# VHH binders against Protein Aster-A (GRAMD1A), part 7

Target 1, 172 residues: Protein Aster-A (GRAMD1A), of Homo sapiens (Human) (q96cp6r367to538)
Amino acid sequence: SGRLLINSVFHVGAERLQQMLFSDSPFLQGFLQQCKFTDVTLSPWSGDSKCHQRRVLTYTIPISNPLGPKSASVVETQTLFRRGPQAGGCVVDSEVLTQGIPYQDYFYTAHRYCILGLARNKARLRVSSEIRYRKQPWSLVKSLIEKNSWSGIEDYFHHLERELAKAEKLSL
Short names: E, the ipSAE of ESMFold2; O, the ipSAE of OpenDDE; V2, 0.75 times the mean of E and O plus 0.25 times the DockQ between their complexes.

## First folded at step 2 (VHH)

Design x07q (framework vhh_7aqx_2; at its last look DockQ between E and O 0.10; V2 from the best seeds 0.00; counts 0 for: pae E 9.1 > 2, placed apart)
Fold by OpenDDE, look of step 2:
Structure x07q (fold): chain B 172 residues (1-172), chain A 121 residues (1-121)
Amino acid sequence: as target 1 above (172 residues)
Amino acid sequence: QVQLQESGGGLVQAGGSLRLSCTTSGFTFSSYDFSWFRQAPGEEREFVGAIYSEGGSTDYADSVKGRFTISRDNAKNTFYLQMNSLKTEDTAVYYCAKDHFYGLESPYDYWGQGTQVTVSS
C-alpha cells in the first residue's frame, strides 16, 4: 500500500546524485533548511561492507496540524545498498520515527530511494513511501494518521524533486 | 517459480576450505545481482558478500574479505561462495539471496533454505 512519489530522470550522474542526497552535502543542508528542519545531526555511514551501510539522522520538524505540539523530534535510520561499480546507483531504505506526536507509538514511515545510473551524467530516482503500523489503530485514528502522514510525506518529496530539478540545471 | 537452493555446507576444520553453491531457477539469472548471508546461533543475519550482474564485480564484508570469493556461472544459473582460511567464527547457516532494488519489498525478494557450515577448532 505504498506510494510512488518520485520517478524522474535527472541530468546528474548516479554517484553525484547519491552524494547530493546521502552525504552531508550543501544540497541536502539547503534542502533541509528549506523544510525548516532544525537541530539536524548526521552520523557517518558505517558498516562492515561497502554495499551495506547504515547511518542515523536526527532532526526537529515543524508540525503544521492543530493536533499536538508545534514541533517534533525525528530519528531517521538509513540503510544503504550499493550496486556494483559498473551498474551504478544505490538503494537507500529509510525508517522515520517521529516522537512527540499523537499516536507515535502506532506507526512509523518507511521510504525507499532507488538511484539507477542511465549514463555518465544521467540517473533515475525513484522514491516510494509507506506507513507502517506497529499495532492496529482504530479506524478513525488510522484515518488521521494516514491523512497527516501522507500530507507531510508528499510535500516533502515533491519539494525534493523540485529542488533536484533546480540543482541539475545549475550543474549543467 | 523462482527457486534458490544452497548446497556444499558441512563440517570443516579451521584453516580449511569449503565451497557453497546456490542453484537458481525461474528467472533470467544473468540479469540479477546475488548475495550471500549467514546467521550464527543467537546472532542476526549478516551480509557476507555480493556479486553483481554487470561485470561480475563483487563486494565482501570486512570479516571475510581476502578469504571468501563469490563467483557466478551464468550458464549453470549458479553462483558460488568459495570460503578459504575458515575460522570458527565463520560457523553459521549460510543463505543465498536474489537481489532486487525496486519497490518497498525487501531488497532480497527470494532466499534459499540455507546450508549449515560448521568450522571446528
Scores: ipSAE 0.022, ipTM 0.437, lowest interface PAE 4.1, mean pLDDT 89
Fold by ESMFold2, look of step 2:
Structure x07q (fold): chain B 172 residues (1-172), chain A 121 residues (1-121)
Amino acid sequence: as target 1 above (172 residues)
Amino acid sequence: QVQLQESGGGLVQAGGSLRLSCTTSGFTFSSYDFSWFRQAPGEEREFVGAIYSEGGSTDYADSVKGRFTISRDNAKNTFYLQMNSLKTEDTAVYYCAKDHFYGLESPYDYWGQGTQVTVSS
């Protein structure tokens, strides 16, 4: 099913961690700016209950392309599942579609964030990712997609884990 | 119809042991994560521990780590909370729950009805 990118305990409560990652928070704004994402928009969360919500993010990311466009457009759809009103934590599934890159119609990336509250000021964050194919690419194309996608995914989540660790330290 | 049902609660002396069971039906048991929560009177529901389907690994709240153990029996569609070295502060209604790390198709969590555990001095 993919790769586990974060599996860490932070001394931040589950509700606070959810706010940091999944609201329009100063933490999220700063993190996306550090990633050099631009044109960032976030729809409000909406859905059939506070335990099942969806939002859409759009943004522009830099890409390493010496002979073509230096950026690409992204649509990220996040679906949040909360346990009932007295449970701690949530699951957020993210699907990321990137436009303006080679073979954009072949694949998208999917990411699962799992937040588990362990105590009032302590939570576990688990993040795993997959590359999902819409069309079966030939081996050369698949290798290109995998190399570029995993490099970006790993850099993004390693950076996120580091920034969460910094934020936890400053709150102590 | 997804169902979870706790059993094994009761009155126990401090320092004693008790095993809770959560019997499940209406889904493929081996594919899911499970957890235990508890709620003392006047308090919010708090996490106790979880067991994951991926590798059978577990997590525990700091307050119970080293004293409580979660296990699962896929043949019986049941998972357990073994509670040792019980303290009066462990007195609560204990709930079992399905799926902390939820699958893509079913966005709702499911809870049992709760079982009372009372630890006396």
Scores: ipSAE 0.006, ipTM 0.375, lowest interface PAE 9.1, mean pLDDT 83
ESMFold2 (binder alone), look of step 2: mean pLDDT 81; pTM 0.820

Design x07z (framework vhh_7z1x_3; at its last look DockQ between E and O 0.02; V2 from the best seeds 0.00; counts 0 for: pae E 19.8 > 2, placed apart)
Fold by OpenDDE, look of step 2:
Structure x07z (fold): chain B 172 residues (1-172), chain A 121 residues (1-121)
Amino acid sequence: as target 1 above (172 residues)
Amino acid sequence: QVQLVETGGGLVQPGGSLRLSCTASGFTFSSYDMNWVRQAPGKGLEWLSGIYSEGGSTSYADSVKGRFTISRDNAKNTLYLQMNSLQPDDTAVYFCAKDHFYGLESPYDYWGQGTQVTVSS
């Protein structure tokens, strides 16, 4: 199942927006801290070409639901698809594996970031998310997975959108 | 009308290989992520592999990683699954599954009738 969580235009160039979101930028670091993520590690981008690269993020997230632990380890794999030099923007696909939570073997979450350059200092960000099932859970379990996952995902990206909006104002 | 047609299944001996194909129609194939899933007798639906719309990023279940390879040809509206080193436990009906339109609660909105894969000596 998927949802479109961000579809907004920012007064930030595509390359700058990409740098903010997909490097170890001060913006990203600050944002993750605000989310109370801990033990954050970022691998460098690597790949076959500059247009197709992959990196791995690891971090610990707080868990707010009463089911299971109060924190969880996360491994996030990001794949970057750069648009050609003349077409500003990129697509980043993210797979997020959360460990230590109930039914962790049943699912993972996937996110697609789309940055489209609209002008020199303007870009659109689209973010969509999915819950992907490796195993089909029975209905009650699925409901729990969906409820807990979407709550966290939506909060995360809504917060991200707000912080980006703040950041673009500071850059003006 | 969305349509997915799986082909390429059959009977194969353990250690053998098969190549499944899925022909898509009724939607912009290149705009959607695609998946392979399977259902073994008496078991639930199992996700095997996914490939993103742009064709570069792939993912696999641990059960098939290193043995199966997903690929797509957007010009032909076709999804592929190369299955190597097949085992009896791989016996199942295999389905091509289209990722849903964003906003839906189900991971897939369409899949075909499936193709039977039987691995037996």
Scores: ipSAE 0.000, ipTM 0.212, lowest interface PAE 12.2, mean pLDDT 88
Fold by ESMFold2, look of step 2:
Structure x07z (fold): chain B 172 residues (1-172), chain A 121 residues (1-121)
Amino acid sequence: as target 1 above (172 residues)
Amino acid sequence: QVQLVETGGGLVQPGGSLRLSCTASGFTFSSYDMNWVRQAPGKGLEWLSGIYSEGGSTSYADSVKGRFTISRDNAKNTLYLQMNSLQPDDTAVYFCAKDHFYGLESPYDYWGQGTQVTVSS
């Protein structure tokens, strides 16, 4: 539910794609640096099985807000699900809380990454996002939240898709 | 006490013009961004325009771009909305609003009583 932002096949295997996105990889570090994220901290993945793990990322993002702050702090909690230790893919659910912005108590964003192995060196990545409300905003507040949030989400994931395509080429 | 008082509404023919004023008191007007919003009968609130505290940058909803102009006079604690090329669907109560971006549960702490604008023949 929400919006589908990525639905693409890459010529890399599911395990490599997982490593690129969900380990502390050179790809991830480079991508976040290109997004101009600063103060990046990643916790280790933690859980009682390889099929169900959690980590927390914190970082500072630049924002383009002519009437407000120029940067914001983010706490992102990722939960990884896998059908079994040898499964050809995974699901990662991300919840993103942005701090120090207007209306931060009203909402957060949620993102679902689905990786499906198609062949030994081929996988599909699907990413969908939604805005989840903790409080019901007035219509004009809701319009501001929606406009700014979707603009940022779309820019982020379209950039990610382009960088994955570049990295796929370098891997081949 | 914070007060916002809108004036300048009235009855006008289609294609006509009106200038709305909003006089502010009870706070340091020059420190706050200001907005115009409207509410047509039986409808929700519609944001129209905003202006930075020092008057440099403005923004407009698509529905009013090119027809409406927001301005402010910080020496007189007054916000303005020049409305040109008015049409019947501009009929509404018009409010000015004080804008607090940081830490608000609502985008506006204080609203005026509003001024009625009616566009008809």
Scores: ipSAE 0.000, ipTM 0.092, lowest interface PAE 19.8, mean pLDDT 81
ESMFold2 (binder alone), look of step 2: mean pLDDT 80; pTM 0.812

## First folded at step 4 (VHH)

Design a01 (framework vhh_5j56_2)
Fold by ESMFold2-Fast, scan of step 4:
Structure a01 (fold): chain B 172 residues (1-172), chain A 124 residues (1-124)
Amino acid sequence: as target 1 above (172 residues)
Amino acid sequence: QVQLVESGGGLVQPGGSLRLSCVASGFTFDSYEYYAIGWFRQAPGKEREGLSSISGSEGGSTSYSDSVKGRFTISRDNAKNTVYLQMNSLKPEDTAVYYCAAGWELYSSGYDYWGQGTQVTVSS
């Protein structure tokens, strides 16, 4: 039920990679604009410690539907974990709730990002994703949910990986 | 093929000591494939419990659960590709199958590879 989407090494240090992906960075702003996301709002990170933080993103995504909604609203909750403030890596869990699509009450998507520092200017990014069901759809509906969701997830993370590779080259 | 092999379990009397070993093959602890190595245990009829972890990277740190803090010590020997768990002052409630796990995740439940387990029995 889960899939590995990214498992790549970038010539960017772990803290910088974290800042690119999980702050209001020029990289993130540009990437979301390329994805044609609109009405983007990012809450600040907050939590009891620097090693356990949470934030909420809201945005509108375009949907290519000839006979359905043309856009959908997303609420994404991100939780960040670190072993300690000096840790060279982090884990971010995202839960993505989409409203305005068929069968929205049946499911949501979850992503786990793992960043591991390998050297001062080198880090590994691993991303895995999962479709989680609030209630079990019958087989035809499940097939439609799975096909459409995985298509969108794979496109998003392949695009992200390409943009990270481009940003990496400019930084070197 | 990534594989973890535990050894060093056995029967010991209360108050005794054991040292468990976890040997990795298919990757090295100085490599960048895995961030954390952890020790877990599971007793019959109970859920799996995390005991201790050690980072696989430079600047790594150790952590311990409250149930074993002060009695158990985790360490690694990168040259031997081995992680150890030194267990002192063993109690009957420490009786369990002990597992070594490796993962690129900082969560206690996020480990990708697990060993076969080694039985530890603490009884008179």
Scores: ipSAE 0.000, ipTM 0.178, lowest interface PAE 12.2, mean pLDDT 81

Design a02 (framework vhh_5j56_2)
Fold by ESMFold2-Fast, scan of step 4:
Order: structure tokens, then C-alpha cells, then sequence
Structure a02 (fold): chain B 172 residues (1-172), chain A 124 residues (1-124)
């Protein structure tokens, strides 16, 4: 039920890669605009420990299916864990709740990002995703949820990987 | 050079206990607190099976496979750069080579570094 979506090395240090993906960075703003996400809000990172921070993103995504809703609203909660005091990487867990789609009460999606520093200007990014069920759907309904959800998840992370590769080359 | 070394295996009777140790060199668990350290086993004629993992900055989130839940306990001692697997109520079915691994938490293919293994035999 889980899939590995990105497992790539970038010539960008772990701190910079974390900053690009998990701050209100020009990279993140540009990427979300390319995805045509609208009404984007980012809460500040906050938490009860130096290595455990949380934030909430809200945004509207477009739906391209002509027979159905044109957009859906999303609430994404991210929890960040740092690797040691030198920030040689981090893990971010993301839970994505979508409203305005069929069967919205049955499921949500979860992503795990792992950044590992390999050298001063070199890091590995791994991203995995899974679909989590709150209610047990019938087999046909589950098949529809998974077909549509994986298509969207795979497109999103494939696009992210391409944009990170472009940004990497620009910074060289 | 990153290396993991398992120890603590041996011969034990059914119902007995063993504690396995996994010592890391080339990195410290303090520095890689977000890496998963997992225990796996492989019995003759069977595929490698994940048993338990420990990860997290605050001393670890733990997980267990259904086959060992309630019998095995994973723990971490960062000062000794060691992860332990306490194995209780051992069964003949637990006979296998036990491996520790460091890496990502998703399955056996997601772990970057593996130990050489330690043999556990549960027999009268």
C-alpha cells in the first residue's frame, strides 16, 4: 500500500534542500504556482521540542475531470524531525486531507520526505507515499480511489523531482 | 566507512530468551537519529522478514511485525551506539540468521547498510 516516489541525489546541501521544500521559499512558491494551486496559506513552524516542529498548509487544487468538481480544498499537516544538531538532514511527515472529492471521508494521503546530507553541497531525497483508509471501501470503490490518488501523487512528485533537478543546475 | 555488527545469537531452548546487539561504526545514532534501525531475519528456504524498527529524534518510534509483537522489544542506547533486540518466549519458528540494518523505514530494499548477521537457533 505504500510507494517510493523519489530516491535521488541532488547537488544541493541538505540545509538548502530543506529550506527549498519546507520554508516559504521562492522554490516552493514557484512550484505550487506551476501546479496551479491557489489560496495557498502556510502557518509558521511551531512545536514543543527543538527537533519536532509542525505546520499546516491550506490550498485549493484544480480538478481536470470535466464530469465532476472543478477544484478541491486541501489541508496538509507537516511534522518535521531534524537529524542531529548540525542539520545533516531531516524527515518530514505530511498528512493530506482533501475536501470536495468523491469518497473524501474514506481516505487521506500521507507522504514521508527524508533528506540525508552526503557532502557540503550534496544530499539525497527520498519520498514515499501511502493511501490511508478511515472507512473500509468496497473493492470497486477502493480501486477507483487508488487509481485516481496514485495518478495524482505520482504526477506531483515526478514534477517536483524535475523542478528540483532544474534548480540544482541553476545553482551550480 | 559505515558498518553494523550484530552479536548475541546462539542456541536456546524453546521458551528461552536472547538479547541481540547491533553496534554501529562510521556513524553515531545521535547523528542519525532520524534513520530507522531495523531488525530482520532470514530462515532457510524463506524470504527476509522485517521484525522491528526504531527511529526518531526523541528516543524513537518503534514498530513490530505481527509475528513478534509482544515477545520482542527493540531499544536504543545512543551512548553505546547500540540497538538491542530483546527476544522472549522464543519458538523453533524463530530460528534464523538475524540482521540489523540502517536506512529508510520502507521495507528491506529501503535500508542502505546491513550487518553480516548473527545465527539464532531455537531447539531442544
Amino acid sequence: as target 1 above (172 residues)
Amino acid sequence: QVQLVESGGGLVQPGGSLRLSCVASGFTFDSYEYYAIGWFRQAPGKEREGLSSISGSEGGSTSYSDSVKGRFTISRDNAKNTVYLQMNSLKPEDTAVYYCAAGWELGTSDYDYWGQGTQVTVSS
Scores: ipSAE 0.013, ipTM 0.242, lowest interface PAE 8.2, mean pLDDT 81

Design a03 (framework vhh_5j56_2)
Fold by ESMFold2-Fast, scan of step 4:
Structure a03 (fold): chain B 172 residues (1-172), chain A 123 residues (1-123)
Amino acid sequence: as target 1 above (172 residues)
Amino acid sequence: QVQLVESGGGLVQPGGSLRLSCVASGFTFDSYEYYAIGWFRQAPGKEREGLSSISGSEGGSTSYSDSVKGRFTISRDNAKNTVYLQMNSLKPEDTAVYYCAAGWELYSGYDYWGQGTQVTVSS
């Protein structure tokens, strides 16, 4: 089932917020370093129009599980939807495939980001996430997947929200 | 600034019909693919009740509460930036202030609310 992770207004315009989150920005680079992501690569955005584009991110994440692997590799595909440049926001769908974890063939995670412009220097960011299953796990395995996945997802987006609030405070 | 304005309320006899309109400004239904719009009501001394919703700029899905299913129909006109609620077979218990709300299509509920429009069903 899905969960709402961020639903906050920031004193940053929609275009700037989009640039911070969805370009190779200093904000994004710093945030990923704080998360201790390594081997980060970001492809350029590409697509038929500026209103429908895709990019791929690859990176290595640390794992806190003391009994299992210490890191995993991630391929994240992002699709950008925007209805013209004056729409004052965008929607980004993210699919996150993680390799090097138990039950990796059973599931992946999906995130939806919505940026809505409210004023020249104000925007709302909404982020919701969902665990999607390629194979139906039996209940014990499903419970383990969901416990570990939601813990990681919630930590990531709570950290992101705090860093965005910090950037807002500095009038970025 | 995001603003929603309801209209179309009024006094009607039991068994009658009304069509409510919700006009949005500060965003367009056509510009945000995943923005959802819903209708709610609040009768005197009662909590707000969700009635119906329509999702996305293409109107991908609709939902209805059991109390109004089969009697009320939600629709949208993206060119007019308007959502409608067609109310048929009205009953005295449908008397309430009706609100339009907008928000995230998935999981989050509704963040923007109109001021409401009064519907009174009485003989």
Scores: ipSAE 0.000, ipTM 0.154, lowest interface PAE 14.9, mean pLDDT 80

Design a11 (from j03 with S61D; framework vhh_5j56_2)
Fold by ESMFold2-Fast, scan of step 4:
Structure a11 (fold): chain B 172 residues (1-172), chain A 126 residues (1-126)
Amino acid sequence: as target 1 above (172 residues)
Amino acid sequence: QVQLVESGGGLVQPGGSLRLSCVASGFTFDSYEYYAIGWFRQAPGKEREGLSSISGSEGGDTSYSDSVKGRFTISRDNAKNTVYLQMNSLKPEDTAVYYCAAGWELYFDTSGYDYWGQGTQVTVSS
């Protein structure tokens, strides 16, 4: 089912961490470039209140596949829940639909980011992920989906955690 | 004023079942002021342990600790502003005060939860 991928304290305030990850920030732009994501489009955040917002990201990811497609297209829908305007923290739910991969109609991936302010310049980031099924795969197909998906998810968030640690050191 | 009130605790024999309820007042799940409701427990002399949580979205995403996976099920009824914990196959080591809490994460660090109920006692004993 789900996995905890990041569970770390950073010497960066919660609001700044949220801006780094969930605005069109230099940090996010640089990180996506390092991941070799192309054709990146971010919609504006929109919703009925500032405490409940949605946006859509579209982008192309590279695939390390010697025999198959070299890239896939992604639609990622993010929903932001935050404490009122003066609170230090938010939750972002992300649903990632990938097209151009085997068994694409069977599943999608979901990520949950939780930012909690601990002090003025200190916050905890937790990230968990799960694979969600729209159709029930046969056991061997499920194993293939999960092995490939978890490999990609773990690489992405390990890379993100490293880049956040670098940004933290520059802030100290 | 935000309040959470637990009920449904009591004495039950090993192998039995209980359903706990947590009623929220002062906010609704669709207000998005709080993301998640979680269930925690604390036995005498032990730290407070997270058990399960459910998100404030309509469908509700859930999480479970390893100690209760397969035995406990969390659910919600938005019309009643209530979260339930169905506890099956209860064991003496499940004896504890059970708390519900409202907060901002599905993982079970108590620092992620802003409001706490007063707790309901569950005793599993013959």
Scores: ipSAE 0.085, ipTM 0.469, lowest interface PAE 5.7, mean pLDDT 84

Design a14 (from j03 with E105D L106Y; framework vhh_5j56_2; at its last look DockQ between E and O 0.31; V2 from the best seeds 0.00; counts 0 for: pae E 12.8 > 2)
Fold by ESMFold2-Fast, scan of step 4:
Structure a14 (fold): chain B 172 residues (1-172), chain A 126 residues (1-126)
Amino acid sequence: as target 1 above (172 residues)
Amino acid sequence: QVQLVESGGGLVQPGGSLRLSCVASGFTFDSYEYYAIGWFRQAPGKEREGLSSISGSEGGSTSYSDSVKGRFTISRDNAKNTVYLQMNSLKPEDTAVYYCAAGWDYYFDTSGYDYWGQGTQVTVSS
């Protein structure tokens, strides 16, 4: 089942917020470095229209577990939907496939980012996440998957929200 | 121009079912000109509340408010440019005017939706 992780208003316009999160922005580059992601590659956005585009990110994440693997490889596919003739926001659907973790073949994670413009220099960001199952795990395995996945997801988006709030203040 | 038209409302007994339809003109759901189509309702003296949404992607992602989760199902037929809301196990508390809307917010905030239908009345009464 899904969880709402960010539901906040920022004093930056929707286009700027989109650029910060979904381009090769200094903000995104710095944020991923703070998360200690390595081997980061971002494909260009491509698609049949400016309002419907897709890109792929690949990166290595650290694992905060003293036993077992120290890192895992991630492939993240993002699909962007943009408002047409009047600027007003976008939605990005993200699917995250992680290799090098227990039970990796059972599940993947999905994130949805919604940016809605409220005024010239004011936008709302909502982010929700969901764990999606390819195979139905039995209860012990499901509990392990959910405990570990939600811990990582919640830490990531809490950190993102804090960094966006800092960047917002600096832009004023 | 963009227009949404709801239909399928009416009077039903508690525990009954209805299927609402929302037909779009001026755009197609497979064009991705709008991210989501949502269903909303408004009871007399109450603010408009969000119920469910479906995204424009193939195999479209769906979302439901807690008040209707498990009872209502949203679906779409791109060939007919129509979104449906199947409503089961209806309660008197479901009595409202039901609206469909096209917009940019996957969630149920009315401020994220640009185009609204005129609404269709659903009355659940014995």
Scores: ipSAE 0.153, ipTM 0.519, lowest interface PAE 5.1, mean pLDDT 84
Fold by OpenDDE, look of step 5:
Structure a14 (fold): chain B 172 residues (1-172), chain A 126 residues (1-126)
Amino acid sequence: as target 1 above (172 residues)
Amino acid sequence: QVQLVESGGGLVQPGGSLRLSCVASGFTFDSYEYYAIGWFRQAPGKEREGLSSISGSEGGSTSYSDSVKGRFTISRDNAKNTVYLQMNSLKPEDTAVYYCAAGWDYYFDTSGYDYWGQGTQVTVSS
């Protein structure tokens, strides 16, 4: 089942928070660098702005496996759903495909970002994640996938939450 | 302004089926003002728990809790601005008040939903 990884209020407006996370912003660039991601590419958002837009991210992540590859290629597809101007905020669904890792064909990870405007300079960010299986692995293999995936996912979003907290202090 | 109205609850024997409906007013499903519709339930003396949700995304992404997965199915009709919960293989443990909610986060947390219906009683008993 999925896990709720971030559920926090930031003293940053919904639009600003959206810009920080889902544009080619200095914040995002710095954050990905801190994560040691390399070869980062961001496509522009495209599609019908009245409904949804889509973009693709590609990057290389470090892998901590003494018996495996030291890095992996990642393709992340993001779909943006904007709320009307009166409500503010957005939802971004993310599908992350990692290549070059054991059992890569069995699963991918999915994340949902929810930004809710609470006031002019206040917004709530909720992030949930899940592992989606394309194939049903053996019990031991599934356990391995779950353990390795959640460790990485939780570290990533916990780090993101900390960096956002730092950023909001700087903007005050 | 925004209103959700549940219907379809009632008394059913174990192994039976019910179909709940949630009619939304004050917004339309295709407006993306509210991204997700979810079903929750609350049994006496227990906390409210999330059961299923459907997103406003193209194709309508769905989610189910482990307790209802394989037995319950969520669907929507945009033309009628209605979301349905088909409940099969009902058990006595499914007895509760069932609530429809509209919000922005489809994760099974009540804080992710802004508007709630009045609820409809579902009783599973022999």
Scores: ipSAE 0.133, ipTM 0.552, lowest interface PAE 2.7, mean pLDDT 89
Fold by ESMFold2, look of step 5:
Structure a14 (fold): chain B 172 residues (1-172), chain A 126 residues (1-126)
Amino acid sequence: as target 1 above (172 residues)
Amino acid sequence: QVQLVESGGGLVQPGGSLRLSCVASGFTFDSYEYYAIGWFRQAPGKEREGLSSISGSEGGSTSYSDSVKGRFTISRDNAKNTVYLQMNSLKPEDTAVYYCAAGWDYYFDTSGYDYWGQGTQVTVSS
């Protein structure tokens, strides 16, 4: 059930785009603030080599809940894979675990970012997402999980795409 | 070092079936959770298009393009380090060179694949 959320070319080089999305950049800081994320902590990237690194983000997100907790805690694990110096770009896989939501022990979400350098100042970003189940829910519960999760995923990535487009215009 | 070799192509009548094989050497398909093995095809004068992909070391995730969904099935035999594409209900429009590829993309962007085979011809005609 994966979905493609972003498949766009930007007039930003692959290394610059990677820095914007996957370092502690002003772009990332501003984007997370716009999303109303709080208590944001990013670990350094660490791993065996430049081609295989991992970091962990923790943060608090707002949730729409008229009669309960209005926020949820998130642990996001990102794993970065480099394609190689000749191709330019990277793949980042993200796994997002949320506490404080219904059926939190049934599923998590996964996101794959693919950055490919097309030219010195041009790169493609693809982002795809899926919902991964740890337990098989009944059909009504599955429908609830998917409705709420896809709503949040689509809002997040469509907003990210718009902000990248704005940043691209300022760079030209 | 890394090599992908396709086989199983040939001439088949419309409505027929064919099974393609992709044998890898230099790595094992189940070594990486997110590494995908995909099938692509290219007809003369057309761009290379993605058909199906499979990934995951534990349970495997599969994807299919709309043009082949319901007719083609991807599968993997880890003991033989081989990925298969079972093609049923073949049509003349399926005539192309078929390629096996390995990379980090579950969806059908050729730029997400690092290694490519040399291709095997499939021809569907009466």
Scores: ipSAE 0.000, ipTM 0.169, lowest interface PAE 12.8, mean pLDDT 82
ESMFold2 (binder alone), look of step 5: mean pLDDT 80; pTM 0.827

